# VH-VL binders against ENHANCER OF AG-4 protein 2 (HUA2), part 27

Target 1, 142 residues: ENHANCER OF AG-4 protein 2 (HUA2), of Arabidopsis thaliana (Mouse-ear cress) (q9xer9r771to912)
Amino acid sequence: EAAISRDAFEGMLETLSRTRESIGRATRLAIDCAKYGLASEVVELLIRKLESESHFHRKVDLFFLVDSITQHSHSQKGIAGASYVPTVQAALPRLLGAAAPPGTGASDNRRKCLKVLKLWLERKVFPESLLRRYIDDIRASG
Below, E stands for the ipSAE of ESMFold2; O stands for the ipSAE of OpenDDE; V2 stands for 0.75 times the mean of E and O plus 0.25 times the DockQ between their complexes.

## First folded at step 23 (VH-VL; framework fv_nepuvibart)

Design D4 (from B4 with light chain E30Q; at its last look DockQ between E and O 0.90; V2 from the best seeds 0.82)
Fold by ESMFold2, look of step 23:
Structure D4 (fold): chain C 142 residues (1-142), chain A 125 residues (1-125), chain B 107 residues (1-107)
Amino acid sequence: as target 1 above (142 residues)
Amino acid sequence: QVQLVESGGGLVKPGGSLRLSCAASGFTFSDYYMHWIRQAPGKGLEWVSYISSSGSYIYYADSVKGRFTISRDNAKSSLYLQMNSLRAEDTAVYYCARETLTREYNPWAGYFDYWGQGTLVTVSS
Amino acid sequence: DIQMTQSPSSLSASVGDRVTITCQASQDIQNYLNWYQQKPGKAPKLLIYDASNLKTGVPSRFSGSGSGTDFTFTISGLQPEDIATYYCQQYDDRPLTFGGGTKVEIK
């Protein structure tokens, strides 16, 4: 059950695109993984994929998946909320470092990640002081 | 066809309350973010509030925060705006509007492909 | 709040004329800019989204261009049914804001 869910998520991640349908399918699989206690494994896989990804547009696709998982988990409040929200929070330095790196080639990445962080602030997904600090950090790295 | 029909407008004294409704049909209401947008007579458009598809996320313009409450009933395909402590400045036609679902994933999208015909709220002594 | 400055506030033109309306944002909003048409007594109607994309069913005489802070809306051959007020609207940041409108009249 668990192995099937993890394998399905990993497979979906390889064909991920920035469409509502693609991100939605991957999000549903991630939520299923949380039911089997696999949230930390899913987040680690996302970090690993982000860190190894060489194309900036693909980094945005992956980070938008992180956003989708986070907001769905936060809004549902159940097992997914109890596992993904704190797990993503702890992983934010690695997630943002990979998705929104410094340098002129990634300026669009930084803008998009900033807009996601501002949305999380508006929706109270994570503590305000934490989000404002990450927002400031990304602005300073530009 | 997509249809949005507002109701509940009328004449109210300052300090009074009104509840606006928006009945939706022709689409899966529970999939869409919904907004209220208003227009004072002879003036431009002012965004008022949104509510997410499940109702989990809500945001208000500063001019109405604390006085207006947006809500939805997905089983009835209906959007609501409870307006309390009304002021003369709240006089406007109130539109409900559907936020577009785009093919691309965009968490901050905010444009409106369908609007109702509006309901007039007049706040006057 | 992001301010949207729209020019002109009104104009008159003849049937068949090219009409141009401009909209300026108080900060870089990339292409997160839409154009709406509002006929008297009616609700606004979306014509153009993301600065330049024509909504399905909108006549091809309508067009939009621009990015960053400066945007242009054009009617390439004005028709009598185009008498309306036109609004730009940004969605780069909340609150969502509209331009002041441009009332288009036929001479």
Scores: ipSAE 0.728, ipTM 0.868, lowest interface PAE 0.8, mean pLDDT 92
Fold by OpenDDE, look of step 23:
Order: sequence, then C-alpha cells, then structure tokens
Structure D4 (fold): chain C 142 residues (1-142), chain A 125 residues (1-125), chain B 107 residues (1-107)
Amino acid sequence: as target 1 above (142 residues)
Amino acid sequence: QVQLVESGGGLVKPGGSLRLSCAASGFTFSDYYMHWIRQAPGKGLEWVSYISSSGSYIYYADSVKGRFTISRDNAKSSLYLQMNSLRAEDTAVYYCARETLTREYNPWAGYFDYWGQGTLVTVSS
Amino acid sequence: DIQMTQSPSSLSASVGDRVTITCQASQDIQNYLNWYQQKPGKAPKLLIYDASNLKTGVPSRFSGSGSGTDFTFTISGLQPEDIATYYCQQYDDRPLTFGGGTKVEIK
C-alpha cells in the first residue's frame, strides 16, 4: 500500500502542471503518503525532481506543490502536519536552492519563491527568524 | 448561481458589539477564501479581514485587529464577523466577498469575484 | 502598508469619450493589481484582474495596463451605464488595499 501511494505520487509529478487541480491531486497523494510514514521520502523525491529539472517554470510548479503540501499539512495538522512541516523546514535550503538557483534565468523563480516565503511568514508556517533569513538570502541573490 | 447575503447590521452605540453573518449558496463554500470589506458612507473601500477555506489562516486590518473576529461554519456555508468595541469610524456597509479561485495555482491570489449586497452598521451615540 | 494613490478622484466626460484613471502604488507590486466598478447603491464588481486581464463577461471597452508602480484603467467609449466609482486594489501584500476611488459621471 505504501509502495502504491509512493508510486502514484511519483507518477503525478511527471504530469504535474500549475493548475490548481493538478497541484491539488498531487497534494492529496502526498498526504496519503504521509499516512505510511513516507513524508521524508516524498520531500526527498521533490528535491531530486527539482534538482534534475531543466525548465525553470517546472521548478516553480514543483515548488508550488511544496507550498501546497506544506500549507495543507500545517493547517490540517494530524500525521501530515507532524511529518511534512518539520521535514520541509529542514529541507528548505535545498528546496529553495533547487527551485530558485542563482543566475539571471531564474529571476522569476526567485520572485515566486520569495512570495511563497512571505506567505509562509504571514501564516506563521515556520519560525519567523528562519523565514526572514531565507527571504533576505533570496533578495540578496537577485 | 453564486449568492452571498449579509445580515446582522444595525445601529449600535460606541463600545457595543455586533455580529454579522454572510450566507453563501450556489458554490462549494468550503473551497473558498472569504473576506470582509467595508465602505464608510460616501467613502472608499477598505479591506477588513480574510479567512482561509478551512479557517486555519486569518488576517485582519490593523484598524480592526483585536476587536473583530472573523470565523466560518462550512457546514452552514456561513461567514461571520464578530465586532466588539465598536467605534464611530466602524460605521460602514460591510460586504462579504469571495476570493477568486483561479484555474492556475496561485498561493497569494487576492481578488474578489462575488460580493454580497452588504449590510449597514451604524455606530452612533 | 502599500498605499494606492488613485487619480483623479472624480471626472465628468461625455458619452463616447475615452476615460483614463491612474493608480500608483507606493512600492513595486508587479501586476498584482485589480480594478473594480461600483455603481451607486451596489456592491463592487470585478472588471480587471492582474493589471490587464479582462474578467469574463466584462465589455471590451474596459482595459487595464501597467506594472510595477504605475497602472492605468481605461474606458474606450464611455457609456451611460458606466456611471460608477472605480477602484484599484493591490494584493501584493496584506493588508489588501484599495485606491481612493474615481467617480465617473456623464456630462
């Protein structure tokens, strides 16, 4: 069952788009994976996908999925909240580094990642000091 | 058809309290962020507060923070605004508004595609 | 807070005229700017979102442009039914803020 959920999520990543529907479907699958203790693996999969992705717009899509998973988990609590929120927090440097790499080509990525971070700050998803540090880092790299 | 109907407005003395309601119909209420926006007589629009779909995320304008409480009951498709410690400057038509649910994922989207007719709150001694 | 300065506060024009309203943000809000129409005694209605996107069902004589700090709302060929107050609104950051409004009347 865990393997099925994991594979389903991975499959969803291959066809991920920036539509609310697509992001929502992938989010639900991620939440299901958390039920089987796969939250860390899911986040690692997302990181690897981000790191291997060559298209900047798709990196944004993936990061938006991270946002969706994170906010859903944070708001709903439960197993998903207990798993994804700390996991994403710990992996945030890698996630941001992959989603918004240095260079002029990734300026829009940095902008959108920055907006997400600000939203997380507003909604107190992660510690303020942590988010402000990453916000400053992204601004400095722009 | 989407419909939002505010109620609960009326005359209240300064320092008093009032609870506004917004009854939603014609859409899946629990899927949408909801907002309160007010308009003083003869004045412009002022955003007051929003509440996320599940109610987990809430934000207030500084002018009402600590005095107003936004809430929702998704089972009843209803939005509420508890207003305490009312002031004369709170006199306004209060609108409930639905935040647009865009086709594309937009985590910070913040514009309103449907509004109620509004309910008038008058704070006067 | 992000201040939205709208100009003019009021205007009167003839039927068929080109009407231009401007909105200036106190900081760069990219294209996170919307325009609403509010007719007398009615609730506001969304006309333009994301600076330049016409809402479905809105007449094509309405348009928006701009990015960053300076935005423009245009009515190409003012009609009698366009008598209303128009507002810009930013959603770059909370709190969401509106311009002061522009009252449009017919001569």
Scores: ipSAE 0.858, ipTM 0.934, lowest interface PAE 0.5, mean pLDDT 96
ESMFold2 (binder alone), look of step 23: mean pLDDT 91; pTM 0.923

Design D5 (from B4 with heavy chain I58T; at its last read DockQ between E and O 0.90; V2 from the best seeds 0.87)
Fold by OpenDDE, fold request of step 24:
Structure D5 (fold): chain C 142 residues (1-142), chain A 125 residues (1-125), chain B 107 residues (1-107)
Amino acid sequence: as target 1 above (142 residues)
Amino acid sequence: QVQLVESGGGLVKPGGSLRLSCAASGFTFSDYYMHWIRQAPGKGLEWVSYISSSGSYTYYADSVKGRFTISRDNAKSSLYLQMNSLRAEDTAVYYCARETLTREYNPWAGYFDYWGQGTLVTVSS
Amino acid sequence: DIQMTQSPSSLSASVGDRVTITCQASQDIENYLNWYQQKPGKAPKLLIYDASNLKTGVPSRFSGSGSGTDFTFTISGLQPEDIATYYCQQYDDRPLTFGGGTKVEIK
């Protein structure tokens, strides 16, 4: 069961697009994975995909999936909330580094990541002090 | 067809309370972010508050924070605005508005494709 | 907060005239700018979204342009039914903010 869910999620990443439908489907699969204790593995998979992705727009898509998983998990609480929120928090430096790498070519990625961080701050998804630090860092990189 | 109908407006004294309602129809209410926007007589538009689709997230303008509470009942396709400690400057027509649901994932989308007719709230001694 | 400075506050023009309204944001809001029409005694109506996209069903004489901080709303060939107050609105950040409005009248 766990292996099936994991593989389904990974398969979804291969066809991920920026549509609400695609992000939503991937999010639901991620939530399903959390039921089997796979939250850490899912986040690690996302990081690897981000790090290996050569197209900047695809990095944004993947980070939007991170946003969707995070906000959904935070709002629904339960197993997903208890697993994904702290896992994403701990992995945030790597996620941001991969989603918005240095360089002028990633300026839009930085802008999108910044907006997501500000949204997380607005909705109190993570501690304020932590988010403000990352917001400042990404602004300084721009 | 999409329809939003506000109600609950009226005359209230300063310090009083009032609860506005917005009845939605013609769409899947639970899929949409909803907003309250107000307009003082002869003045411009002022955003007041939003609530997420599930109701998990709310946000308020500083002018109403701590006094107003936005809520929703998706089973009843209804949006609410509980207004406490009302002030004269809260006098306005209050509109409920639907936030557009974009095809592409946009976590910060915020334009309003449908508005109600508005309900007048008058705060006066 | 992001301030939206709208100009002019009012104007009067003849039927068929070209009308131009401007909106300036206090910071770069990319294309997260919308335009609404509010006729007397009515609720606002969305005309343009994301700076330049015409809402379905809106007459083609309405248009929007701009990005960053400076935006323009245009009515090409003002019609009597266009008497209204027009507002710009940003959604780059919360709180969502509107311009002060432009009242458009017919001579």
Scores: ipSAE 0.906, ipTM 0.951, lowest interface PAE 0.4, mean pLDDT 96
Fold by ESMFold2, look of step 23:
Structure D5 (fold): chain C 142 residues (1-142), chain A 125 residues (1-125), chain B 107 residues (1-107)
Amino acid sequence: as target 1 above (142 residues)
Amino acid sequence: QVQLVESGGGLVKPGGSLRLSCAASGFTFSDYYMHWIRQAPGKGLEWVSYISSSGSYTYYADSVKGRFTISRDNAKSSLYLQMNSLRAEDTAVYYCARETLTREYNPWAGYFDYWGQGTLVTVSS
Amino acid sequence: DIQMTQSPSSLSASVGDRVTITCQASQDIENYLNWYQQKPGKAPKLLIYDASNLKTGVPSRFSGSGSGTDFTFTISGLQPEDIATYYCQQYDDRPLTFGGGTKVEIK
């Protein structure tokens, strides 16, 4: 059921690490959630986890999960692509604001998030003008 | 044992076409990003193109964009490079290369841990 | 495009010598820099990734260091089987680019 799938995803976020294995498992759970129409709930959960996370390196882990979900959904198409791609696009200001904040402590966060945005530009995941604006915004805040 | 074997090289006139193949074995081909990298005779290495593991994403060096098409067939564990409108400056040994799967998540990784022995493409009148 | 400048273009050294090769990037590439060995008539082989990490199975006489724009590759005790051309390669930005190569020969 939908509640079980969402609870499983939330549980995975508690133990998420920056390994391909951990991010891959969480991505598969997120894709399953889309089958139950829960993409917006998953993205809102990711936003809230990013906003409440106190450790900069953990913010990067969470944003890399956003990247994994986004690129899998974009490349696979189907229900996940139809829901995650537009949902993540709409949430980018909050996602990036939390993952790549200004300040001297988050310099690495901003560099890594810029790498992801550049990759999305290369792969045409989102409109070029939109991505270039976010790239410029992060560079200006650094 | 990981093995990559290129084929399809040869002599072709300017403006012609050629299709390169790379046969992969000894690993789960569908898990890996694949690249083409070339080396003109007596020269250094030049990156040409990549294709993502599913084939959904491709990217090309400016020197070949619009003329070359990278593709893959995961059921056959094979990588391809369709080369059209060939020019003398495309003369090179063409290598297929496997991008490393790192334990840490790194979506922009650019390590090439296994290479084929290459296939020579000569473009000459 | 990020230009990678290697020095020297060639060198000749004796067995047991310490060999040093440098690579300079046209912009800050952090540690996104790899080193490859290409023996005559063979394909390139990855030795070092992320500036300083030795690939599994590579002899410990090979090492790398540096970050930003300036990188160094060292062979601490040159062996006959190390005759090759060595290339640095950046992956900070696309297109991926290689240095011009350093040909290492034994006297």
Scores: ipSAE 0.835, ipTM 0.907, lowest interface PAE 0.6, mean pLDDT 93
ESMFold2 (binder alone), look of step 23: mean pLDDT 92; pTM 0.924
OpenDDE, look of step 23: ipSAE 0.843; ipTM 0.931
ESMFold2, fold request of step 24: ipSAE 0.821, 0.826, 0.830; ipTM 0.907, 0.909, 0.909
ESMFold2 (binder alone), fold request of step 24: mean pLDDT 91, 92, 92; pTM 0.922, 0.924, 0.923
OpenDDE, fold request of step 24: ipSAE 0.899, 0.901; ipTM 0.948, 0.949
ESMFold2, last read: ipSAE 0.819, 0.757, 0.800; ipTM 0.898, 0.877, 0.901
ESMFold2 (binder alone), last read: mean pLDDT 91, 91, 91; pTM 0.917, 0.916, 0.923
OpenDDE, last read: ipSAE 0.899, 0.885, 0.893; ipTM 0.949, 0.944, 0.947

